Miniprotein binders against Peptidase M20 domain-containing protein C757.05c. Designs and how they scored, part 2

Target 1, 375 residues: Peptidase M20 domain-containing protein C757.05c, of Schizosaccharomyces pombe (o74916)
Amino acid sequence: GPLNFGYLSWGQHSILEQDSVQLISHQSLLPAGDNLISLHKSLVEIESLGGNEVNVSDFLKSYLESKGLTVELQRVSSNPTVRDNVYAYLGSQRNTKVVLTSHIDTVNPFLPYYIEGDKIHGRGSCDAKSSVAAQIFAMLELMSEGKVQEGDLSLLFVVGEEIDGIGMKTVANKLNADWEVAIFGEPTENKLGVGHKGNFRFDVYAHGKACHSGYPQEGFSAIEFLLRQCVKLMDTDLPKSKLLGPSTINIGTIEGGAAANILAAEAKAEVFIRVAEDIETIRDIAEDLFDTEHSEIKVIQYSPPQYLDYDIPGMDTVVLAYATDIPYLSDRKMKIYLFGPGSIREAHGPNEYVTFSQLFEGLNGYKRMVMYNLR

## First folded at step 1 (miniprotein)

Design t7e
Fold by ESMFold2-Fast, scan of step 2:
Structure t7e (fold): chain B 375 residues (1-375), chain A 86 residues (1-86)
Amino acid sequence: as target 1 above (375 residues)
Amino acid sequence: GELKIRVTFNGQEIELTFTDPDEAMEAIRKLFEEIMKSGIPVTLELHDEKTAKEIARQVMELARELGLKVTVKFEDGTLKIEISPE
């Protein structure tokens, strides 16, 4: 029927009490059809595999300019394709107190956008277009609420995090913008990162002399030498951190030799150390063990551990097991936070997703972090 | 205090947690706009508390403003608001 008497009865029973707090509805603050979930969908549907970020950079420039922001594209490379970082701020002040920053590249392969229950699937839906969308809406909502002005807050979106960090390296060397606080977006399950371990990865090549195994005095086994040195490494007490825990050693691969009855002339191992503290001492230990008359090392990756700020009241904390772009800005005198929606455990896999609740909580988290640092 | 809103989306349950009622309403508004586009029915479960009562009222007003079908049920102190495009 045409009569809504049910609303009156309902209000008298429990919902509409005369002493209830009146809440403000913010529906008029955003244009029709322009919302967090819609922006996240648009970002995820644009393929931005590492090396092919041009379309997402162009989208972000157009989108952010349409919201009244000043936007700069910082050229990182032009061959074989154009690659641009995106830097956005209010008015003409390029230096801001706080910057919200995330990467816009994704790992292979591309996965299509789809929703299944509470989960939003797609490549980059979690890592890190969840953070990108949440950070953009944090800025847009704070602007609409009159809580930020020129010089307070900027957005920085970078290419190439998943491969070599070329985007943030270009920022560090050539953007010529300064901040007091940087808030990095990565999947942290909406918890403040306290720090993450560094990476020390190297290959060991061992050299021996082949001979009949029944007469080992006529040769030298590269395999036996390498195994004994690897055991010494595994038995070495590496530097520890009270905050990040112990450094860990993984001998990822080991190979060599030709046959059971021949002393091995050559052997190789791949070693990966997750560094909690003092990467220089760990390198010296590795060089002492493996840079010898019978072996040499080849360094593949060398990144120190990072310690972060987590001094925001009411926010949970987490120790991270993965590397970020933070090291490229670590020499600057600023506060650095790491926070974002989704789980790194779901990133890079075939079923990558972020939940609706994680996106909204992430947006609210970034707003809280910005306002705390502008207090 | 913390406000918890349970959202059922296509048979799966998600929980939203807020300390500011205005933040809760803005998040709900954005979710409703996405429902209009996806066509997926949503059920909101809010417990019968002072802040939850006022949010439930605003949620019902917003759903009607956006042209969504709204059904309200009260079960064992819990407000269930089912929103659908049809």
Scores: ipSAE 0.000, ipTM 0.213, lowest interface PAE 16.0, mean pLDDT 80
ESMFold2 (binder alone), alone request of step 1: mean pLDDT 77; pTM 0.721

Design t7f (from t7e with K4R R6Y T8R T43I E45L T71R K80V E82F)
Fold by ESMFold2-Fast, scan of step 2:
Structure t7f (fold): chain B 375 residues (1-375), chain A 86 residues (1-86)
Amino acid sequence: as target 1 above (375 residues)
Amino acid sequence: GELRIYVRFNGQEIELTFTDPDEAMEAIRKLFEEIMKSGIPVILLLHDEKTAKEIARQVMELARELGLKVRVKFEDGTLVIFISPE
């Protein structure tokens, strides 16, 4: 017959390392539980496209309660569907030293769970249900090993990361729980994220006075003004970070004017800056160039760079090119790590996957990160 | 007793039953050869508590000698062995 991982159950017990060959003793007969792979399968098979996370939230509440955890569903929204964040901890102590956190929503379209070779495919199999499963088993194994107690470790799973961050925004404003350390799960190839660049996006509207181009002294070209200011911006040496590299400037669109023989009365540009350091100074530069008697700016996005903790011995590091829910907690006095199995390059595509080895390495990584921060 | 080995490897699901532990170990050795050649990890699921412990010991020794990573869990008479290349 065919192998089905949902057929198996796992008890709470220690995992042996390959360099320590010993006879395995059964610790105790425990209530039926799932293994890491079976839990990951269950999560991936439950559709949780952004806005439709109710079934995965309900599953997590029941699953985590069955493992002896206290679980809260935090209502984020009720229409058109119920959307709940999941917060779990030991006993009655809601504030913990460490929280492991990941998002449970996925991007469109839903893709079915299947295994091919070493790869586990499905929507969210990598981003971020790999992190969810690995974080849950880190908690369960540390509990089984007697290494965590009430007040040490919690789990936080949020909705809406892939769209607008509404889940973590609701946590930041309404959960009323505090941590000293947050470990965010995202596909980082099991490396510690050192940080990611911020986003500063704005529109520039330039205003001139139309006139015959043969008599330019009678008018003012909005296009000429905008071009000259954009060139000045592109020639400006923006703040750079030793960890994140240089800030980058992109003039994504530019438009204006009516005809070759008419000075342009109006012009517009869309500007996107990836901010490595000091977003306030970069905004000052933009305002000096574009908030003038001939132009104004409209800020579309203003998100500072995020610097993360990566001080865990023996773990590799990586610079990230994508945004996370971290900014919503960044004003709190806590250590923030970013780490998880899989590659972001495999996320959002038609062939999304995580490997078996990445899941187990992720589990080991989360256990190591938690224990280091509880030392 | 019967030792049941459940294998998930390269997209295939296989259920094998052995009455002889030596036959089970020979099947496991062949799976290790495939791991070494392909770089694809294998999951082994073994029932029968008494035989499973001895098989786990031998599997861990073989994996260590070949430089492969192995993780083992035991629950309700089922032994789950995860083997991956380094």
Scores: ipSAE 0.000, ipTM 0.248, lowest interface PAE 14.4, mean pLDDT 79
ESMFold2 (binder alone), alone request of step 1: mean pLDDT 82; pTM 0.796

Design t7g
Amino acid sequence: GELKIRVTFNGQEIELTFTDPDEAMEAIRKLFEEIMKSGAKEVTLELHDEKTAKEIARQVMELARELGAKSVTVKFEDGTLKIEISPE
ESMFold2 (binder alone), alone request of step 1: mean pLDDT 67; pTM 0.560

Design t7h
Amino acid sequence: SKIEVTIRVDGKEYKFEVDSPEEALEKIKELLDELAKKGVKVEIEVRSPEELRKLAREILEALYKGYTVEIRVEDGKVTITVRAEK
ESMFold2 (binder alone), alone request of step 1: mean pLDDT 55; pTM 0.412

## First folded at step 2 (miniprotein)

Design a02 (from tA with E53R E64R)
Fold by ESMFold2-Fast, scan of step 2:
Structure a02 (fold): chain B 375 residues (1-375), chain A 89 residues (1-89)
Amino acid sequence: as target 1 above (375 residues)
Amino acid sequence: DKVTIKVEYNGETFEYTFETPEEAIERIKELLEEIAERGAKEVTIEVTSEDPRELRRLAREIIRALYKLGYKSVEIRVEGNKVTITAKK
């Protein structure tokens, strides 16, 4: 098909990045958010550490309303600080075929915005304010091009992804908006996520009866019981996914007992399973082994694997090793994509960054994904 | 409510359509026991249902039955309204 004039080759992107650095200096004289780079800068400069997102939510409401969008703030919590999700659409039609969604909270500590060569540094510059800025400009450009109308496309920006998913949980339970397609923004190096493994973490507490080890018939060893059950678990081949790879079992810690000559009265193990498929069956296996008259399970984490759509022609794919907000919407019959600029490997660290090239490629990618799903 | 189950082992294919998930579960468990008794080292099962909750429940019951029959390696692929389960001893 015809070339997309907004997408350039590697060498051309490097040249444009140099020009973009000059444009940022010039943009100090322009209103915040007049282009992709200045909007990204405005977002990164607003501190939005998990639990303290009010200023970035308020900014987004004002900004998006100034661009002609209808904007709703969905209250997630009020104490100790107000926390709002942002939902924006055209006109009065709250249900849209496609939603572009990302989180607006960041991890500690806050890092200042600065540019070094082709890299834009700052906390959230990559995870996930790069996706937020690119998704907003995808919508704004599609609007200006006359390619989207009321009912086609919306924007959803949520709080609390990096801690407990409270923002998206509130969307799932209370927003009362419906979509056919959701495009989640996270740093995927501008590749379509094919899926990510789930997490099943639990503690096992085993109980026995202490006695002299020379007369084991008078007691019951919690350690022996726990070890035998753990061996059975480790010998179990868990469900595998051709797309996500194998499920894995790790017994991270094991402890118990008082002395070599005393049967152990108590033992404990910490177990972490990376779930490729069917977390319910894996939980049933674990409960059969460890929820007994001699032991109990304490579930610490329970999140199912996610399989994603990646059916967009010409876009590269990637398997992801990190958790997202996708599980909170996984019970809905809709297509779900995961795509965004930057690398997760650069997120959460002291030198978090996204490149100018990645931001422009991300913008073009979101436009392509939206148009494909509106075809 | 309509459920289709396709079972492949030793180059043979068996395909069944059921009106309820309960009928499908009972029949597939019987088939898997017979397949295991015949010494099949690998079996592939495709489950198709328009209801995602029924699809997930059916897959779970099939996987449980496979583990109970001594299959130690179970591989699952989900595509739309279809789940493919491949089991090996």
Scores: ipSAE 0.000, ipTM 0.149, lowest interface PAE 23.0, mean pLDDT 82

Design a04 (from tA with I63L E64R S73I E75T)
Fold by ESMFold2-Fast, scan of step 2:
Structure a04 (fold): chain B 375 residues (1-375), chain A 89 residues (1-89)
Amino acid sequence: as target 1 above (375 residues)
Amino acid sequence: DKVTIKVEYNGETFEYTFETPEEAIERIKELLEEIAERGAKEVTIEVTSEDPEELRRLAREILRALYKLGYKIVTIRVEGNKVTITAKK
């Protein structure tokens, strides 16, 4: 079976005195932050649950400045907690041809960092601190190789992707920096995303009139009404995309009523549609079904599908079913790529991980993508 | 600035000496790709350098190459001016 790397892995090594076989000490082969794995470890060990990203933003500012980059913290919010996006570049040129960007917030609950075999576990180890670490070392290695200069490449790390996109929304509206190419980091199994479906999430509130269930003509069931309208939605042909496939409908929750012998006066459903194409037509369908004399709709999330650039020779492609921060920059004239180490299927769960090989492959992928777009 | 790399697989050993770490890294990448193509399931790499920082850089690049080829790292041992890495696929 795979051996446990925790004691004899990267950063944990035994040394022998000169050419003897005597064990004399344990030594880190590479200092913290001086390599991809050590940086990734430092990032994962800093808790940055959505709304509490201040410590990871401060760490990134100090770390990137120590590597010779100019770093800006962009204030997103101050109450209840301070939340900052991190923007880094060479010298004084804020506008760069290419930006590498990822989010630094994670979902609940926090999970500790540990290694088991080839797997690095921890909350955010995959989504998306794998991308953050790989993008930083892509920048640092390209700098060391003399392949990027002032105005070529920047790094942008944002808060709040997992909840409401507030970090990237603040970038779009207030950062006042321009790029020709953006490379977004998310778990894509180190394949170029061809596009991802949009999100249309809404709540439906249905209203009826309570009465004795043996005399249903005396009232109106909110539950029966809501169920019938939800069935009509599920039976509706939604717009389809040649690249992204069909739109999908999920009735995530449904609740209502007081007792089996009473017609329900109130009912509620939470609806989540993954939008392949034409979000406006889907909105119109939802409003027709649920904005009625017996119900109203409350929109929670409304983001259109995104079609991406995947024109890099020799790189594999993938269709993605999850949404990103890309919609907030989609109105700009720029190329947009989506690429990163790890699998989204391992994200958000209790056993989130990324492999060592996926991290190194991701680093090489980002370097290739940057060089292609600079030459 | 002398770097020595010794590679063992399937009972055979290959030893090379280079003047720079850059030359050593390019050669070891070629050798590891050839070894992987021949279906080797286990490989041991020994790298020797007089400079501790060069030794760290060489070890890092060797580990990267092994991971890229689908190998899992079994052991890493540091003995003075020498690092020995054993990997399995």
Scores: ipSAE 0.000, ipTM 0.143, lowest interface PAE 21.3, mean pLDDT 82

Design a05 (from tA with I63M E64K Y67R S73Y)
Fold by ESMFold2-Fast, scan of step 2:
Structure a05 (fold): chain B 375 residues (1-375), chain A 89 residues (1-89)
Amino acid sequence: as target 1 above (375 residues)
Amino acid sequence: DKVTIKVEYNGETFEYTFETPEEAIERIKELLEEIAERGAKEVTIEVTSEDPEELRRLAREIMKALRKLGYKYVEIRVEGNKVTITAKK
């Protein structure tokens, strides 16, 4: 059995065999010691917390140029720090049939790279530098195999996904490149996403009149009003989707008041709804509850749910509970896929990781998806 | 009590001032239909009113008109007496 082969796990054995084959088969593009795992390590070790992506963008430009790709840095912002999207393709043809795309920013705090058994830990090791590394090697292997040429495939790596989507928004508005198919990288456990919920985030400000709590008839409690309206929201049946499931409500913060013996003059709540279907009806419900004589809402984010392509034979599917940069390109006449190594459940936490086997399976998945769309 | 609506699309800015919210709502709906017909992919609308209730009503009607015309991914910013709505399709 596997235990009779000593201390090495199946994943470690598989990785060693795959690394050897990759280095031998692609030696003209992949020098000795340059492989999927070493690229992933290099990316994870470069800190790229949202707003501070300059070093990873510069690394990717140099790396991809060294592999024979034409690379553009698209300036997203210069202040307080330089922020660049990375767009890479073969030759001079900027428009390609297929683009492989993922984000290069990570959430805070930074976590160091380390290996424990079959797990590769580090901030962004899963979300989304696993996808970045796998997409790059899909391109490099397909180039080495003579399966892609100018106009077939490009790579797009964007900043700011974890904050406000500014990188992909800048692509949508200013990159001036067109694709027929986009393959987005995110942790989907190497399954095709069928869709993901939208985001409706808003702040509620409630206004009352302070007075002595022993004489409440002299005033109006902003806290009591806000709490009662939030309970009504939580008790409301929101639209649900057969494909995406139910919409979910989170009252993320609530604050207000000055002292226990004083009716609160002001109160505030931050509300985040993951939207499965009919964002307009959900907005109308929120406006009815919070746009009153005693309160107003400030909409922070309003993004409808996304439905994706999953028509690749033999690949498993999954319903996703998180949002991506896909909304910024969803108005275009293109096929959109979502696929990548690792689990979103391990992302953003203190123990973020991806497994060695997930990285290699992700690479094979991207190659398969690209070839299917170039058939 | 005057309402000002500023519309930006394709790098060009249009500014309108109205005496009533009702006139503003009717006119902006017509303008947004024309903008959509011209194939604009992104539009930014800034609404200014000294009356917070009128401002909220105007923003709501503009958002409804934009969605009816196929615009998605609306981001809304409220700052004092103005609301900025960015919509894309």
Scores: ipSAE 0.000, ipTM 0.143, lowest interface PAE 21.5, mean pLDDT 83

Design a06 (from tA with I63F Y67W S73T)
Fold by ESMFold2-Fast, scan of step 2:
Structure a06 (fold): chain B 375 residues (1-375), chain A 89 residues (1-89)
Amino acid sequence: as target 1 above (375 residues)
Amino acid sequence: DKVTIKVEYNGETFEYTFETPEEAIERIKELLEEIAERGAKEVTIEVTSEDPEELRRLAREIFEALWKLGYKTVEIRVEGNKVTITAKK
């Protein structure tokens, strides 16, 4: 069938039959950044895998300045590549009542932009360039409507959310801008997040003694030890929340040994727990199981669960099973919302997408949230 | 500059002329909401303007309004001073 939104040739043939069209990619039909869809396309087409965000940061600075906003690039790192957060506001007032914020980095691998039916595919099309585009147009439309002025609203786009949160950590420590309300963009299916689980990620290194597998009494298997401890972890009832549900355990990788006929001298597991509540008790359980005579634990991430504001009338709510950059601002006394187009279930996969309807609904949602907080 | 918009749905054709692009955008968005509310499965919109920039802006605004109203198949054709937008649910 015919494509939903496509590019058509400008009069490539002089006779068009009623039910036949020649579909040709014509990028100049909707100039880059002139509307929500073309801005989203421009953002998705710029590769911004974690560590390589320089081109999207530079694009956003030029684009937002062209729309009359004051823009700051905050240097996060220079080696091996330049990495900048983008902070934009009206006039000279750096502190605003409300900030709309999203991350501009994406996970590997890069996936090209393409449209199939009502779906817009591409890496970051959902997570989180959908939120970036919708937040920018919320700002631009509210400006055009005369509904925001200097000191009301700013935009903050950060690097490195998908890896280590370095962008938002740099904001927390060095940006020196204050807000009363932060609206974080992530795929929430255009529903207000009531809270999200925390992250406890750690590596376990197990140590044994290699020997001939026919004489196991002469050694100690690091693999058998690690496997038994991992099973004990999986069989443990972790703390749960009435609001956020159960904590979840994932043994993401397990490796070790040299050959089937040799007891393993070394083994390693990567463990990721989504924490519903009481991260300290979960840490104690992990230390009891893995900080032993035969193993060490190395903590990679340690972020408690976050409880969010969802007090906006007429908006649906959702419990989220993933973590965000919100913990890096949790020491500040502000209202924090989490809302954005698309589903996290479609993020990070090979078929990542957001729908046209979700983008426009997201735009309207951000406008509503901003106006409610400026009332 | 005057803008002419022709709308075809349910086998009928309606033509509107506006003094400004802003009036055209406001009125056509209202009309499209009413057409969608009435359950029209297909709509064709023809926009005529002597200003290419106004023509592009009008086509963009109309596309966005149609998409937001659930028309998931939208085809755009441009011929000189005229843009034809065909949308289906």
Scores: ipSAE 0.000, ipTM 0.157, lowest interface PAE 17.5, mean pLDDT 82

Design a07 (from tA with I63L Y67R K68R S73W)
Fold by ESMFold2-Fast, scan of step 2:
Structure a07 (fold): chain B 375 residues (1-375), chain A 89 residues (1-89)
Amino acid sequence: as target 1 above (375 residues)
Amino acid sequence: DKVTIKVEYNGETFEYTFETPEEAIERIKELLEEIAERGAKEVTIEVTSEDPEELRRLAREILEALRRLGYKWVEIRVEGNKVTITAKK
């Protein structure tokens, strides 16, 4: 393939032979040369919004097979579009000691690939195609260096993380492959995640009896009841974690009633608790306050906090405030790490990016993590 | 075809001619690592080969090595069978 220096190719020799210098910045790397940056570019340029990942799965199968890896496409769904997880390893040994894993779906809307100074922009450039590219090159470099053999290391790329986790759920239930160590890729600023809080989200429906507000003894206010119970919840000391900090409570919405002069017959609140520790005790507190003669609770989300391995010498650590696919594998007897290039603060927004230095540091980090776990 | 690599930093110039691209790649990576360890903020590498595919391979390996060593900015000049890369931190 031709060298591409700021949109110049070797095939355009009349342009490339000019006696000129151009500050190329990060566009100086070879997209046709099959390196970390060109792989990342290829991945980002393939649109893979949640539900439409088929083209990136097909690309990864062909790419990884071209590098000498055995590749399986695991069918997750066929309608309306085919959705496949990608599982790759050396030779015929499907079970490996270590798996490097990331998701290949992105959030809406698609944003085009472009480079500006130190930053590589595009949807998924940070979350999580930065991790995908770095993990692939960690595998390829360790192979070329003779540091990994059949049974040591595999790659797992899943669909549907950003919506419902369907890809990793399908892995957990049907892939029939086992690992001792899983290294999840997500933007952690190249720091080891120590854990993240769980989510307890529920709706409360309160029931009263409407009557004239001048004679409140003739009825029961659903609004007054709900407000008092929500205040009790907000004043409650919830379990806290030495690693993750305090649990937090948010009453996201509250609504009800018909008019100022009528006691409210109905009221509703949406509650979101970020759980640091002991989700069962927090549920008991919520049920005591909201599962009563005058109200019921509808659980929308119930996931416990996740604690991760971070025992790799010399690597920095971070507490995470976002959810991952880790819960779907948390019941297995294995070490779980979370690490990847870029910042989650730049993900999902209109200016998503990862830097060149973050990609190279991420690659080095994954190589270090793999070798430590194969020691 | 012979491959020539010329490296310039801090007013010093090193020039090597190799019979194979493989020998050239090994030597340039070693030299760039030493230059970076000595704290050089700027380095210029000139690579010459009559084979365009060898030039592509050599340029790729040089650019990858420079990025790993922390050189954030590069200026590239292409003149026939010669590629000149100036890298800065």
Scores: ipSAE 0.000, ipTM 0.154, lowest interface PAE 13.9, mean pLDDT 82

Design a08 (from tA with R56L I63R Y67F)
Fold by ESMFold2-Fast, scan of step 2:
Order: sequence, then C-alpha cells, then structure tokens
Structure a08 (fold): chain B 375 residues (1-375), chain A 89 residues (1-89)
Amino acid sequence: as target 1 above (375 residues)
Amino acid sequence: DKVTIKVEYNGETFEYTFETPEEAIERIKELLEEIAERGAKEVTIEVTSEDPEELLRLAREIREALFKLGYKSVEIRVEGNKVTITAKK
C-alpha cells in the first residue's frame, strides 16, 4: 500500500541480541501468570514427577477455564494418588479437527526453576512443559485473533508418559474424542519429527542343571547357554530403515549362578532393542534364540516404529531416537506430527533447560502447524 | 481501545491508528514485510495503547514478525502506555 512519510519520534535505545530481548519481555512486559514465560514458570515450579501430577492437572484446569475454555479432567487413577488427564476445547464441541497434545509428568529428581542468561532451568522446563506452555499460548493467541472456532482446536495434556504411557492409553481407550490431526509436543529443537524407533524389551530366563564345574558333562550351564544365545543375537543383522537408520541391541543386564566352581542352574538377561523396521521379524529372531527347551522370554515392551507427517512447507525435519505416546493413537486414521521446543539431549539430566528463543519459536511453530491443517 | 502505531525507517516516519489490536497486528505485519522488501536495515516502531495486556501482545507479535523478516537484533522498551521496538538486520 502507499506509505505516508514525514515524522520521526522515539527515545534513545540500545540494540540487543534476540535472547536479551526475550529476557526484557519476561521482566518488563509481565503481568505475572498471563504470558508465555510466566505460564511456563508456573508449570515448572509445580512439581509433577510421574505418579504425582495432581497439582499440575488442577492448575491447568483452573488456568484454562479462566481463559474461557471448557475443561474436562479425565480420571486415569485414584490410588495411591489422583491422576487426571486434562482435555480442553471451545464451547460444547468435544471433537475437533486438530488437537495439540503433550505430557505433564516429569522424570525424577525435581530440579528448581531458575534463569541463567538465555536459559530457563528446571525439571520439565524442556521435557515437556516447554511444549505445554507453547501449545496453550498457540491456542490462546489463535482464539484472540479469531482464527479458531468451536470444533477447530483442542488441548490434551496427559500423565505418565515418562513411565508407562498410562495417560495416553486411557485417552485411546476411554476419552471418546476424535481428531483429524494430532500435534505431539516433545523436545525436537523446533523441527518436525519424521519418525522414531520402536521399543522391544524382553527378559530371558535360562535354565540349567547345577553340578561340579570340573565335571560339566554332569550338568548344563544356564550362563553358558544364555551367553552363547546373546552373542548370536548381537551378531545378527536386524532390519534397518532408510529414514530411521539401524535397529540397535542392548543387553542391559546379565546375571546368574552361585559360585565359580558350580555350573549355573539359572541365568537372566534384560534385552532392549530399538526397532527401526519390522518388529515382527525381530520378535521371530528373539523367539528362535530364546524360546527354547532351555529358556523362555518375557516380553516387557513391544512397540513398533512410528512414521510421522512432516509435510508442512518451510519447516525443518529431524529423526528422533526416543519413544513417545504416539503409538497409543497410531491405529487411528489421522495425521500425526511431532514438534516442540528444546533438545532431548538436555532432558532428564541435572542441567535441564530450554531457551527463551526456543519457547517463542515453538509457540510460532504450533500456530503455523494448526493454521496449515485448518486451511 | 484504539491502538496507534508509528514506524520509522530510512529517515521516513508514518503513523496508523486502529480500532482494535487484531486489526493493528494484521496491518503491521503487512507493513513490516513491505519495509523489509525495500531493504530497510533498521526500523523503529512505537506502539501506544491504553490496555497494558494488548500492548504486551502487540509488542510480542511485532518482535516475532521482525525476526521472521531477518532482523537479528530486536529491542523492546516499555514506558507507561507506549512500547518502542528497535530492530536491526
């Protein structure tokens, strides 16, 4: 359009780096409790270690209701503590085209909130309360801009992701809400996940017959049998994926026997395979090696690899090595994205953080993803 | 509440008044794109609003738009009912 030029007026100001500007926004643009940084702070300061999420669920219900959203608490468990998923939407329409979803539980130990330079530290500051805060403000800003209406967008925050996925399992089985698009929040450095490896975890129990080690023909060593089978597994070429890379094998523990001079009657190994492709073939290999007359397997976790949607123009992509709650919704006919601020490499450690720039970029990314899927 | 936005670049200044913050956000993003296309290396924006929450939202949206247009340094200063935003490539 035509620009009108003719007037100059401002105070004298310094020019700062991007992260310093965001720090100024945190300090000078605050009402406490009503901006992205203040919400993130409130969430991080509420301890929500897996199994003890009640206070953060209650906070989110009150906060989201204060912003005009309809909020449901979905009971996941009551014993030993109350655990609730939080589901929020506009008006009365429970089914929405797009859902923004993240987990609200954190790993142990709790770490206090503090700011150092451009970094916001605290347990869950990155994984995944960064995503929670950014997704909430994406919803609130799109509402204030008149860009979303009843039936367009919802928020879903779940318990128990870091332990057993109980929150999202409860959603999959009992929430009775449908979406065309789910956008999962996890630390992806604000890049679209193309997929993540699956998990195949099992225990092997091997059985032998104890005898004097000087006369091994009188018995059968459970340890020797188990070691030989584990070596065969480690020497096996597992299926690999063009997108996700190779499957990896870890023998996490191995134990057994009573003494150096006695053939072991019993032995146990814990095996964890990160599955890039074809979990059924890998299971068949494991059963062939370990489900024998001398051993049995106990499957602890069996989750196939997940391939995700990453078709949003102008957004970078990344391959992720960690597991998410996505498998619990993978049977649904919907688009699934994975995106969020921060790095998983900084999560779970003693120095967990997210930066101010990552939070604001994450918020803008979620707004972009929502609007693209509502076009 | 009415929102007034003043933009300065390359020694030129212009002023717009909007009836709503939503109208102000939409229009300023268009103006900033045009200014960036004209090769402005530095831009200063003054936003005036009587509503401090709307002032915060406007300042944030303008900052994000400036970063997306390739300005590497953005400073925000708040004084009463006015925010001044200075951006450089």
Scores: ipSAE 0.000, ipTM 0.128, lowest interface PAE 19.2, mean pLDDT 81

